# Ledger of designs, part 6: VHH binders against Fibroin light chain (FIBL)

Target 1, 244 residues: Fibroin light chain (FIBL), of Bombyx mori (Silk moth) (p21828)
Amino acid sequence: SVTINQYSDNEIPRDIDDGKASSVISRAWDYVDDTDKSIAILNVQEILKDMASQGDYASQASAVAQTAGIIAHLSAGIPGDACAAANVINSYTDGVRSGNFAGFRQSLGPFFGHVGQNLNLINQLVINPGQLRYSVGPALGCAGGGRIYDFEAAWDAILASSDSSFLNEEYCIVKRLYNSRNSQSNNIAAYITAHLLPPVAQVFHQSAGSITDLLRGVGNGNDATGLVANAQRYIAQAASQVHV

## First folded at step 1 (VHH)

Design p05 (framework vhh_8pnl_2)
Fold by ESMFold2-Fast, scan of step 1:
Structure p05 (fold): chain B 244 residues (1-244), chain A 121 residues (1-121)
Amino acid sequence: as target 1 above (244 residues)
Amino acid sequence: QGQLVESGGGLVQPGGSLRLSCADAGFTFSNYWMAWYRQAPGKERELVARITSGGTTNYADFVKGRFTISRDNAKSTLYLQMNSLKPEDTAMYYCAKGFYDRSPYYSFDYWGQGTRVTVSA
């Protein structure tokens, strides 16, 4: 069996408060019209029902990440928006560890009231505790602008704030490029040719511009914060593109 | 996307050891959580061991202290070191690849064809 001490966490300190998410979400909710509210509520309900129907942890993790993405979208431009999305994920992870989802429910703010009848399903579907890996609050720079020292934590933060499915196929390529990055980022094409197998190089060439943009200005240091900042712009661009 | 190929299964006496390997021909290996499952004749498939992309491991109670899961991301290969084998360990062993973190996307679970382990009575 899995014990709570087997849970994988990132090494960056947690610097967000559960109350901030609810506050930010409530403020954002006031600026969203009734049509967008209804769409968001229906999407969250569908995600949670789908999660419950599948009954596996991968579906639970996907549902929480998708819900956080919807919250990030609705909260965009409100001070603390990154904290709101990260806090929802952190509150869920804490719920899995403790068996107490009160904090998770609170973190959802207005959504809890509208999908509450379906949230009880979450309490029943803790199948593989410990599989949700990282706290993303510090990684997103919610308070103090902390550095991201782990590529996996940075990628987690990127995925948590995105609904772009083609980023899943790019993980290995971006990780290799991140590990090999330097101030001469215009050498990326040469790197791909030299270091990737032909099938991988072909896939990368289909996304080369976007991947180059993701790594633009990322330094040689062990600091992935710039990767997350670039990813926010890349994701905005990718949201208009459904082709890989 | 990729295909998983297991190897290293065979016939061994009780108390013996085997090392299973799972090679991923795809380029996404380091992204994924990896697992070993097994299925004995007439029984359901059960989790043996799991390893995250970061290297955190989890084991079923019946293999703790005997089996060790590990991965080599540079070689896109998953391993299962099996020690102190028992007749009860006789099964088909399957390699699985899945993405079980905070992704907003549904899992891309892939399974190998399996490798047979037989521990003589």
Scores: ipSAE 0.000, ipTM 0.109, lowest interface PAE 17.7, mean pLDDT 61

Design p06 (framework vhh_8pnl_2)
Fold by ESMFold2-Fast, scan of step 1:
Structure p06 (fold): chain B 244 residues (1-244), chain A 123 residues (1-123)
Amino acid sequence: as target 1 above (244 residues)
Amino acid sequence: QGQLVESGGGLVQPGGSLRLSCADAGFTVSSYYMAWYRQAPGKERELVARIYSGGSTNYADFVKGRFTISRDNAKSTLYLQMNSLKPEDTAMYYCATESLGYQYWPTGEYDYWGQGTRVTVSA
């Protein structure tokens, strides 16, 4: 089964209710082992699959932007158009400022294409998670003319709008699970959820059952190929809906 | 039909109190989002109170200050303490847990509903 790193109370960030939320998320990812990072990436793909199948991702623009931010941070060193994820976040912020989300919607096609192009790599990384790398700070794969800094500013602005009371409650769940007899699968799901800001925390919270199913042999290497194929179909459908 | 079993309903006079219980026979209370709903005759089910895994709570405006939702994780039991009951509180009360799924917050589809417990408030 999946082996989870056991964390002391001192290793888990305590300050999750101020404007430094991006630092909390980056630090939380530093404490997650490679297997947990693989599961987190698979969970993100499941969220994208669900958004694509529902056909209402435009109504969930903030959640899509948050998901793109996580993918950008997790994708350090993954080849392809790494700027596609950063572009979603930047165009979302521009849409909020201008009231015009046409650019945001146009950015979704290349973003879904980027995710789709990397599904085979993610499948291999689920099997051999020691090759996963997390970007602490800026996304390392996107260096176009200050775009990384624009992305980080937009990301921080989105995170600063979080409801910190909800985030504190999710953090307490993680601590309680390390002291309970819940399964390792539940610990992984809670850990990922507790260190993400709303609406990202809400999206991952809704998917906790899917993470549990993945850890029971669906996504921890055993069914990775099937998951990749299914995610690819849904991502392709979503991309076609934005006229790409 | 599910593994949830509600109890504690009954007939009380206005101003009375009742404590409802929901036994979670097969799930850990801390692993699921839990809520109390009610349904009066001829009306749709409405949310009364909810409790998150971390212990935070939300209440419908019509019960705020009168009802208290709580859970006992050691017993895998959810409770609803109802005080200052009014005739308009007359309904079938259901507890619900959500299997965490794909739907965006604030409410997903509930996977497990109990059979309900009847509360009647009349003189």
Scores: ipSAE 0.000, ipTM 0.115, lowest interface PAE 18.6, mean pLDDT 52

Design p07 (framework vhh_8pnl_2)
Fold by ESMFold2-Fast, scan of step 1:
Parts: structure tokens; sequence; C-alpha cells
Structure p07 (fold): chain B 244 residues (1-244), chain A 124 residues (1-124)
């Protein structure tokens, strides 16, 4: 089987040159071990479509849990991101058991806030990699990784203030893309912003829309208008942190 | 909760080597990911290394080039080969298992269950 490192070294440069840059992240995830694909970003819509066809609360809880986890991982981590995701998952499960979804609704605001902050940090790295100051905090590197100009220093600074395995994997993909393009183009930040970040933002927006629809479905006819409006505000606030 | 048993710790001189192991006792289920953490007295646990079910590895900066994490997938057994040990490596070493291999955070709260630990002391 093709490993993610083999894909990064051999296929990402060709995908970029062939106008397939927008599929790089999705294709890279196809080379991740199947055990780790169960919560892959690209499965979000398929999971939610399955949930929509089922009237079973346990299946809905599973779909929400997977979606919340994937969206949190899309944002890449600041400390506490895992807690926000776990709180959404646990609050939904508690709602199924108790018949009271108020806690679930309350958990969405902080969760989407964290997502928006992390996407903004990734966007800042891509647009202004050389402007971030290096921190002496611990950072996990990619397998086979090394120093790549000021980009690695900027990414290490972000990792020093973050605690996310997903961010480390995202770093590996972006690092390979940066290295490939830096030899062919001096405007790598604009290139990555145009081709890499929009797919991530698109998946986030689509997933957030599906969660909003799910919230309408679990409503009991009581604060439906307020619930939907609040979910949309939180999603919009988080999304406003993403720069195209 | 799972049952993880660490072994292989002990006392070594600076520059020495140890090999730690972690066995999933009594479980027949596949483990999605495994990691080694360490904790010195009065400090929080910190990630040393992690490995996915497929064999992808990540290392903390302070152990790169000295430690090697590996896995026996058939037996769900995790190893940590520790070379060029320093006094700063003195700690309790814990193995951890998580359900979401490639999307685990390096925070302890992200892991499903932990072993009881094995003591590593690097001293003359």
Amino acid sequence: as target 1 above (244 residues)
Amino acid sequence: QGQLVESGGGLVQPGGSLRLSCADAGSTFSINAMAWYRQAPGKERELVARITSGGSTNYADFVKGRFTISRDNAKSTLYLQMNSLKPEDTAMYYCAVGRYSDYLFSQPEAYDYWGQGTRVTVSA
C-alpha cells in the first residue's frame, strides 16, 4: 500500500502541477491506515446522510459524535480543543439518555469558537509564515522532517502553543506542499491559501450545516427558532475566522 | 477499561539503554493507537512517542534520535527502545491506548485507558 509519506513525496507535486491541489488533503487521507479513517474528514457527509435515513437515537448519537470529532480535528488544536469536542459528544449522549438536550446545545458555542480560532491560526501560518516568532515549547515533527526555511520555525511556534496530533499530521501535508512549491514559486502562501485552505473550510461549512439540521430534528417543538438561530450564529462566528 | 502492563524499567547509568514493553493483558480486540508518556514527580505527564495501528510514528523533540517506538500488531504489544539515557529521562513511564489513532491529541485526557507505569532511573 502507498503510505502518506510516499504520497507526499511522489504525488503531491504532480497533483499540484495537474491542477488537483484542492484534492491534496482528501487524497492524502486516503493513504491513512483504515483503523484511523473511521473519523476521517471526508466521511462527514456520508455519516450524516446515513444518520438522516435512520430513526434510531443511538445511530444519531454516533453520527453526532463522529462529526464533532472530525470538525474538532479539522480545526487543529489549541490546548482544550479535545475537551470541547468530548463535551459535545458526552452532552449529546446524556441528552439521549435524559431526553434533555439543553446541555448539548450549550456545548456547541465553545466548540465552534475553538474551531474558528484554530482555523485562523492555520490561516495566519499560511499567509504570514515568516512573521511568527519561534517558541521554545515542545513540538512534534513529521517523520522524515527537517528544517524548511522560515516555514518550519513558524509551524513549530504554533505547535508550541497547541496540543494536537491532527495539527501534526496537517503540518506534514502542508510542509510537503510548501517544500514542493517553494522551488517552483515564490508565492507559496497565496498558493496554499487558494488551493489547500478552501477545501478545509468547505468541509467545515458543510458539516456545520448538517449539525444545524440535526439540531432541528432533535428539537421537541419548544425553542426550535432560538436553537437554530444560536447554532447558526456560533457557526457563522467560527467560520468568520477562516480566511480564503 | 483496558488492562495494560508495562515492564522493563530499572536503574541505569547515564549513556545506558533500556527497552520498555507494554502488553494489553486479557484483551483480544484491536487497539487503534498506542503511546508512551512519562511523568517526573510533581510534574504533569508529557508525551514521549506515539504509534498508529499502521505503524506511523511521532516523537517528542527531546527524545528524537535516542528513542524508538515500535509495535507488535499480532500481540498488541508496544515497545520503547531508549538509548543514550540522560538523568533528565528519570521518570515513571506509562503506556496509553486511544480509540482514534491519527486524531489523538497529545493530552492525557484524550486516551481511553492507561497502564500503571514502570520506573526508569538514570543515575550513577
Scores: ipSAE 0.000, ipTM 0.115, lowest interface PAE 18.7, mean pLDDT 51

Design p08 (framework vhh_8pnl_2)
Fold by ESMFold2-Fast, scan of step 1:
Structure p08 (fold): chain B 244 residues (1-244), chain A 124 residues (1-124)
Amino acid sequence: as target 1 above (244 residues)
Amino acid sequence: QGQLVESGGGLVQPGGSLRLSCADAGFTFSSYDMAWYRQAPGKERELVARIYTGGSTNYADFVKGRFTISRDNAKSTLYLQMNSLKPEDTAMYYCARTPYHGSYWKLSEYFQHWGQGTRVTVSA
């Protein structure tokens, strides 16, 4: 059986409200911007500062693993961020091999500037009514019961279920973006999947592949997944070099 | 929202007890494996205890029999009951969401900490 997250009856809307897809996505993006992205960026900056200051390679291996995962998460699905993220990771592995971390430290400023710029560009794309011109209505195969425009509750409902009958309005919006399959919708859906839901997306890939496969069709199929896999490969290589 | 807030730390004598709490104001709490980590001055962060979404638990060898991890999904709160405290338990304690995703274990480990921590000092 499937475990459903506990919500009060008043927290679960019984009717799905019609709205623009861009407004729902913008609400989800704003939620992440206010909380999780700021925390993730702060944590990455602190970890990278700690790594640069320490001479203990064993401690740095742990920090590399944590940092590269977060960097991959933040930059996944955004054109251009893959190069900035790879530069930080490569500069760090070069520092481990050579004992010289000057290049690593120099890579941090441009990377965070690049991430911040791209987060702003995606937000501008989402809030521009000319870029996303959809109306969201009740759809066959999309469940009611999720919070209206509450991204976290919507994805909690999806995570708690391997059955598409428990899906809510946010999934219906992503499904519609997949059906349109244009580059703007692909970038937004790929970023939401990579940034907000990488662990959830992996769970759905394994337990309910239809959602992950649908989202994978967005963003050229594998932008976010490919970047994460590449970063994990860099982490494994860096860790092995530290312990030689 | 998604912020984790630790509380319950303090100063206690050896042999004493403390109960730590970690509140998650978000709606994803029940979907995540949760863990307590600690970091003493000059040391790396280390895992203390983990509780899975199904309720099973794991403990570091040095806290087995003394610490108990538990969760309340209705309150979106994680707890750590610490008994028989020792000076070596002195550290900042952090809670973390660590979802388990099979072959993507590395990714699940990287999203470990979203709180400020709570200080535990065990002093004679």
Scores: ipSAE 0.000, ipTM 0.094, lowest interface PAE 20.7, mean pLDDT 49

Design p09 (framework vhh_8pnl_2)
Fold by ESMFold2-Fast, scan of step 1:
Structure p09 (fold): chain B 244 residues (1-244), chain A 124 residues (1-124)
Amino acid sequence: as target 1 above (244 residues)
Amino acid sequence: QGQLVESGGGLVQPGGSLRLSCADAGFTFSEYAMAWYRQAPGKERELVARISSGGYTNYADFVKGRFTISRDNAKSTLYLQMNSLKPEDTAMYYCAADTGIWGYSPRSNEYDYWGQGTRVTVSA
């Protein structure tokens, strides 16, 4: 069962002396506010790499979602999957209420296509840190933004699925992003939430080794093109087998 | 239908060393995260060390610097090298396979595959 360490949505731990896994997420988000985004990107990558190397599969899946979301924010990249992410979340919670997951299954294709592009974004930042914000074109927006209709139902499922110490702090951070009236923050909240839904997180199981190897290589200057290709292939294969 | 079989336990003196092995007899071993847990008499089972399919390791604070988890995917075998053993390390040690990221797996994939355990006793 899940051991919940409750934090208010205005009470995100920023304890720099705490070596615990949950403090790493808070420290990574501190770099989001840095004025030198090139340095912030490198520091975020180092922190998330350390988290991925120490964590279990749930922590590693969290590290992937956080890395892609934070870096998209820092590099002025627009999460192109925000509409797809919101659709996955909304159709999932609708499925839980109705017992019909056909719409949820149909929403997964577009979402996993965008996930593959975000893994390429991570790899590009390993190769050219700080230049990506000038090279990445804007993704097509979503009319009305990536709106989550039942945020608490989605996160009830997420928190029930894992004992990871990251998830309680992630909940608080993502809830603040969701409650923000900034559309980029809302889009990042949708993006992170969709990755952590239990049926979606299961798809990353087959690619977890490749994704965690990618994150471990980040900051070391290693080109991870092969790891990205393997992760994309495993995600595509596993997406067709999603169970709810 | 996969099975895990632990071996390598025994009686050792304080300060001694043991290497535990966990052999897979039917899993796709290289695709799973693997873990060592232990359970002392009258206590709950606790995580000792975990290793991902990609080789990333995670250790409980009480064994860090003394124990090393490793895997050999070609032999479908998980290891726990235990150094500087203490009386408080006395427990049954269990091998486990983590078949899902979130523990929410279809019933076709059994979560929490466990072996029968191997006993470690540290006594003078």
Scores: ipSAE 0.000, ipTM 0.139, lowest interface PAE 16.7, mean pLDDT 66

Design p10 (framework vhh_8pnl_2)
Fold by ESMFold2-Fast, scan of step 1:
Structure p10 (fold): chain B 244 residues (1-244), chain A 126 residues (1-126)
Amino acid sequence: as target 1 above (244 residues)
Amino acid sequence: QGQLVESGGGLVQPGGSLRLSCADAGLTFSSYAMAWYRQAPGKERELVARITSGGSTNYADFVKGRFTISRDNAKSTLYLQMNSLKPEDTAMYYCAASYQIGDFWTRGSPYDMDVWGQGTRVTVSA
């Protein structure tokens, strides 16, 4: 196993000028230790739990879209496809443009169904986190309503709404993460939250505290199986509350 | 807060084997990341092997292929199986636990550990 401390900022490519934030994230992800990848997965599961407990997905549309993007990237190596996640992201942008989120809500049922299957496989990734990849890889084509939905294009559209200072800050965050691992102040979860909308970042911050307590043995389920079962239970609950 | 107790050290000839054990008293063992460190005469304490609560393992280059770290959560015990021992393996071996998984996977610094055992001595000599 390689650690993030092994690499200097000279080894992190500077392709920010090309708007290639996903490639920077993928490269940084591949450099982290298995335990940090497990922590990132657990934080995503806590986000899903918190969101599944809500009764108003329309008010949380941007948070759901961002979470769908992160899950698609984290599950890139799992058998299946990210089409449901891409549909959520694209339906969200359609909703913002039109002021009509009916299509977005319609995309949530299939998404939660697909994520539930992926979370079954997360048990294997938490046990063997070296298999985890933060990359969708090739562009995904999903057919819907006569259109092709491209996950990478949809993700890039969200990131491209930010100015160049955001992308430069992303590089600086990766560099700081490399440097700060020596001081115990940062982990991969903090890096991931930097790419979320502020409301989602706040939920991640709250959930990270709970995960830390669980990993310290103060919670009810500290093993991969228990945490995956909890996430699957909350995803099933969310799916049952979505009107088709 | 818990206490860790090591056992299994001793004197062995080159090429021999030893199995170290570390038992906890008062920790929620299955929830903690665990590690073995060693301190050779005149040197600083260095990481030998570590294991997460989920069972993922990591080894120092100088023991890869010879040592195996494992845990038995039902018995609240950590093990280090040491094979093909060399004179260079002579050291005090320490068991350690981390309350923060993220901090545990830093550079393997002893400062990342929250709980330490008192150590067990391993001597490899002809």
Scores: ipSAE 0.000, ipTM 0.095, lowest interface PAE 21.4, mean pLDDT 54

Design p11 (framework vhh_8pnl_2)
Fold by ESMFold2-Fast, scan of step 1:
Order: C-alpha cells, then structure tokens, then sequence
Structure p11 (fold): chain B 244 residues (1-244), chain A 122 residues (1-122)
C-alpha cells in the first residue's frame, strides 16, 4: 500500500528564492526543447487514455478518483479543489461498495468546474512560483452530501485499492516535493509547474465533458464504445493545444 | 532509499562491443525516465541516451546507430548496448534517474550512479 503522509510545514520546501524560481520557470519555458514539452504532454495523454479505456466502470472511476487526488495536491492552497476531490474519491468508494455510481457521477461536475475555474490560479503559479508553499499539515475536512470528508484518508484509500501504475508517477512527484528539503526540490516544483501542471489542467478542462459523458453512459447501461472513442479523440485534441 | 549501481564497463578494442547495466534499488523504477551520461577526462558530462517511462528513446548524434538504450521494468534495470566502439567513446559512464527530464540540463537529474569506466584502446 502506498500512503501519502500528512506533512508538517517543516517538510514543505520554504527556501524558494522568488527571483531564482521565476528565472527558472521563465528560462525553462523559453529554453525547453520542443521534444521535452512533447514528452510531458505524452505522459498526460497516457494517463487520460487509460481513463478513457473500455475497462470496467469501477476501474474507470478509480482512475478518475486518483487523478482528482493528484490535481488537488498539485493545487495545494486551493481548498475548493481538495473538497471537490474528496467528494469524488468518497463517492467512488461508495459506488464500489453499493454497485451504484450515480453519486460518483454527480460529484464529477463540481470537481471539473473547480479545475476549470482554477486554471487562472494555476497559471499564476507558473508566473510567480515563489508562491508555491504547499501545506498538507492539518487534516482536511469538507462538507458534502451530508457528511464530512477527510481528504487525506480518502486519498490513501484510493491509492491502496489501485492497480494503475501510470498514476503512481504523479504520486511519486507529489510525495517527492513534500519530502525534499534541498534546493533541487524548489527547481523540481518549478519545473512541474511550468511544464506538467498547465498541460494537465488544460487537458482536464477541455476533456471533462467527454469523460463525464462516458461515465454517465456506462452507468446507465449504454454502449460506451462510441463515448470512449470520442473521449480519446477529445483528449488527444486538447493535449495538442498545449504545445504553447 | 534509492541507489543506482552501474556495471559492465571495461577495456575493449576499437570496433568491439560492451553492454552496461544499471540496477535500481529502492526507486519506483518504471516511473522514471532513465539516462546514460558520460564524462571524458577534462571534458563536461554529456547526455548519451535517454529512455522515457513510456519506452520512447533519445540519442546523442555521436552515438546514433551504434548504441541502444533499453530497460527492463520487472528487473528494475537499465541497459546500454554499445556497438562499434571508438577511442573517443572512452569515458566514465553514469546512470541517471530523472522524474522530470530536461534537455541537456542535469540540474533536473534526481539520482546518479557512481559511474563505470569504459576504455576503448588498441
């Protein structure tokens, strides 16, 4: 079982030099080889391709829930994203237990809405990386569906139940950022913000409707083949738009 | 904890071949881009080849067509098959793990091996 621990403030990189970090992001964006940008985009496409696969509904829902957790952690400092992600994750768990994913599907709209609204905030992190101060110290409690969600507990439960190795790559990046105490951690955070986070946010924003339609269709017992093909097409198209 | 250990270096004559191996202990190997760098005496360290988690590869022009990078995720091992070796290939070869690879800039290299020596001499 892979667990993301809640970390104290001392475990979060705090020695980010705003001038250095902004210079690294600006320089990295200007000097990054198109090949490296394409590889980052292809990694995002692999994640989304697996989410749009013709696997069983529970596996598709698991991939969506895991991705919600990753996005929430990368959006550290935006409580709305964490709460929306907790709702997705806990609704997925409820769906697995009951065999009824209606609540899970209902949780996706608010989550993707939050991601879309927060694209500007994510872009601001690219512009001013000195504001990257991640804190997961206190347990997060969110109200939704008449219950209080513990985001970190829900996140840990999803990771413990997952067989999807491609999402573990993003998990390792997030965990590494929280555990590092040296200057290289600041540069890794800056690189992720400049190269991975904007493509991830944009692709999710552009493909959210298609993924939602796919999951809704599967939940209703409809043939998902066409929906899967459309989701994959939209994901590929959205990813191509982030070559910047 | 994460440790990269190289092996397979040695002395070989021009035109010969060697296979370098890099074993991973403690990393989530399949999730890292893996690379081989080399450094000749008095020169800067330079990228030789890189293989991404998805299997895509990049090669420096000076080894293209002669070297092949590959990985075995089940064994957590990276390989470099070196064919048609030339005296100018003489260097220390370093294995590297890169979560966020960046073109030519090892500032983003996360983990390094200790290096293995390759000598190509008549």
Amino acid sequence: as target 1 above (244 residues)
Amino acid sequence: QGQLVESGGGLVQPGGSLRLSCADAGFTFSHYAMAWYRQAPGKERELVARIYSGGSTNYADFVKGRFTISRDNAKSTLYLQMNSLKPEDTAMYYCAAELTPYSGDWYFTDYWGQGTRVTVSA
Scores: ipSAE 0.000, ipTM 0.117, lowest interface PAE 19.4, mean pLDDT 55

Design q01 (framework vhh_7qbe_3)
Fold by ESMFold2-Fast, scan of step 1:
Structure q01 (fold): chain B 244 residues (1-244), chain A 121 residues (1-121)
Amino acid sequence: as target 1 above (244 residues)
Amino acid sequence: QLQLVESGGGLVQAGGSLRLSCTASGSTYAMGWFRQGPGKEREFVASISWSGGSTYYADSVKGRFTISRDNAKNTLYLQMNSLKSEDTAVYYCAADYTGLSYWDEREYDYWGKGTRVTVSS
């Protein structure tokens, strides 16, 4: 059984470089409407300033804001995603002020449930990087029959076949997120990877209706076992039909 | 915080071999070896992806050195053969590559304190 990964009181992500949090958030927001992006960034900046005045939690605040921003970006076009992200950040700030993080912890479940049904799917793939690499490898023309493909080799193959400076910068962001010790950032990296693989993304778009209907059919999004199994079948089918 | 501890350095005669090890306190992604010789700047030696499927070598060591890893033990290895006096250096283990170039030291987040290798004539 797959469940949403929750942080307990005082288990706050610290794996993202505080000095570069704003750059990752800004890049993640490139695909979000400028108005929504500006509002989210301002909210993050005000919360970070408020936390900095207390001197204790700047690194945790940066990591939380970065994660919320990236998830909001990946769920762009879903009503309420910006409010869900703001609620996570606001409840964390409230926890710092009160010394009680129960509200923050509770906000993560609804946030990931609302915007993270795809992240619940990707959680299983990230927990087993071999499965994710295997599913992508054949579509990218990796050598050796495609049983296990290296993440770096798969991305190197994409970069070698691409003339896009954009794709090079996104690869850098994805590597940074994968190398984070934060499981949510790793899940986001896997989701971005799935979205930025042109041949695999094209086949996924052809199957988007079926996958979307499957996700909507799960209900509350807290139990993803059947969803993950079905989506893995769709991913395997998609990968087998794509050639580089 | 991730900690890296190098071992296996020592004195060896030219033409000999050594195996260096680097043990991490937890799981790592891409890892590499860098070295700094007497009176020289730090330079790239070799790097390896998290699965071990991709390896990269500096031209000066290609064919003589082999990088490998054991993820179950959180350990990185460098097998050094046909050692030359020019290989005399402090060897550093680096982990969690985040950039595009595996040979750029600035792209690695964690570093060990180094192990010394001396190749005598």
Scores: ipSAE 0.000, ipTM 0.121, lowest interface PAE 17.1, mean pLDDT 52

Design q02 (framework vhh_7qbe_3)
Fold by ESMFold2-Fast, scan of step 1:
Structure q02 (fold): chain B 244 residues (1-244), chain A 121 residues (1-121)
Amino acid sequence: as target 1 above (244 residues)
Amino acid sequence: QLQLVESGGGLVQAGGSLRLSCTASGFTYAMGWFRQGPGKEREFVASISGSGGSTYYADSVKGRFTISRDNAKNTLYLQMNSLKSEDTAVYYCAARDSPYYFGSLDEYDYWGKGTRVTVSS
C-alpha cells in the first residue's frame, strides 16, 4: 500500500503569501511520492515511450524539452544527457528552418539510449535529494561544458534571470522546504529548482523577457499555482507552437 | 473542441466483471480513469500514456483492473475484474493534450460526464 505524507497549512510560515505557498506546495506535492518511485521520474519514462510512438515532430520536441529540464538540472552524474537533449532541440529548430527533419529523427535514438540507461540512477538521486547536484548543459549545440550548481548557486542563477521580486518569495518557500528534514519537502524543493533553471526555459522563451515573464505567461502573480507544472508545460508548449 | 463519452457502466454482482469505454473526438496524450463513490472525494483509478506503453494503477485496483487504449479509434478502456462492493462509484474518463504526469485531478484538461457502476452482493 502507498502512503503519502501530506504537507499541511500549519507548516507554512505566516510571513509569506499563503495563497502562493499553498498553491506551489500543493502542485509540487503531486510530483513527489517517496513511498514509490518518484512520479516525476515515472513521467520521464512515460514521455520517452510516447516519443517512440509519435510521428508529430512538435510533440516530440516538446517531450524532449520536458525531459531535458528534469535530467539536465537534477544531477551532474549523468554524462551526455544534457548534450543529447540539446542536439534533439537544435535538430528540431534546424528542421523548421530547412524543411528537413531527418536529422531530428536521427537525434532521438542517442537521447533515448542515454536517458533509458540512467533512469535508475536518476530515481535514486531524486529519492535522496541531499545527494543532488544540478547540472546545466549547453542550451544549444553542445558547444562546451555545462555548469554545476548546488542549491544556493542554482537559485542565484534563477534570480539573475528574473526582473521581478516574484521569484524572491518563491525562493523563500523553496529554501524552507530544502532545509526541512522531511524527504518529501526536500524532493519538492529539488523539483521546483530543476524546472526553473536555465537553459531549457531560455531556449523556448518567445520574448526577450526574463524567466519571471515566462512564468507569468502561464499564471498570475497572485496565484503562482503550479510553478513546477506551469514552467514545464509552458516550455513544452513553446516548443510545440512551431507550425511545420 | 475535444469531447469524451463514457459507456459500459451498469449493475454487476460481486466477483463479476465489467468493461468501460471512453471515446474521444480526437487524439489525446495521457488518459485516465477516476471514480467517486457516494459521499466520497473523486479518486484516481488508473492512467495510460499516449502510446499505451506505460500504465499506472491505484493500489486498491492493482491485479484486478486493466487499462488499455486503441489510438486508431481514439478509445480508452478499463477492464474491471473481481469486482467488490467498494468499487461502486461513478467512473470518469479524463484526457490530456500534453505527455506528462498522472494521478492528479489538476493535470487533466478534458473530462467526461461519468458512467455509473454498482456492485451488488
Scores: ipSAE 0.000, ipTM 0.127, lowest interface PAE 17.2, mean pLDDT 55

Design q03 (framework vhh_7qbe_3)
Fold by ESMFold2-Fast, scan of step 1:
Structure q03 (fold): chain B 244 residues (1-244), chain A 119 residues (1-119)
Amino acid sequence: as target 1 above (244 residues)
Amino acid sequence: QLQLVESGGGLVQAGGSLRLSCTASGRSYAMGWFRQGPGKEREFVASITWSGGSTYYADSVKGRFTISRDNAKNTLYLQMNSLKSEDTAVYYCAAGEYSLTYPDAYDYWGKGTRVTVSS
């Protein structure tokens, strides 16, 4: 039951570019720039449009929201895998210097958590590949531990919103940005599919290679190597579905 | 300030099941379950995002535990199946902005509910 308002040019606040408006949404939303916010909002608009055409919100909303969440996680998880791997390397180095490996052992949980997360997400995509086209803007960079979930938190907040006022307020920014580019808003699904979906799959596959390199010499090879090999297999499956 | 209250703990035989509940005084983007066994550090169990679209599990509980939430009631659930003696712990509900596996990623915590699995 979430609706997105449509603004004409004279209804868009002219001072909205002076800075980001305050919002009741979590801190994670504030970390996403206006372009990525616009892409997320437009993806939600397409999802709501598809739901309306199907005529059953309850059952289909959950499936569509889950798929959108998977896509957001896939995008956000790419830098997160690299960041988790870097944390393992840094913690190992610190352990060698200090003689205390407790931090190194603690860093392994998040690293394997990210790999496990990606395997679970890919399994879900194999089961429900039809919605994979709902992609998002460039993955957020690693700004520190935990940042890989920032876009997920913002995306989930949008999808779960019981009040559409937040979406309607942010949507005026979207309309302003795309109107300034001569009606690019008219073809957002095609724009997103053409520019974001294939690069997301490619970066995901590339990330698996980087993780494999970073694991060399850091941990026990039996569990880490097997897990990475499985992750690469599932990443390849996801990439093939995006490019089919 | 957000308050969390856990319930549903108790004594159960190995192979049995329990459902834990956690009721929050308000909305949170991310919620999760952590546990602390006798003489052990607090460890991650499971987490879920606001939409319920993304869930994460510790390897030791994958396939046995299911996390879910009811946003209309601000309530988080953990369905625990095929319980083992190793699952004996105090289970804590946590809420925060990010669905992470580290305790310090969560801003709010409940007081815990005890689960004892007999052999």
Scores: ipSAE 0.000, ipTM 0.119, lowest interface PAE 16.4, mean pLDDT 52

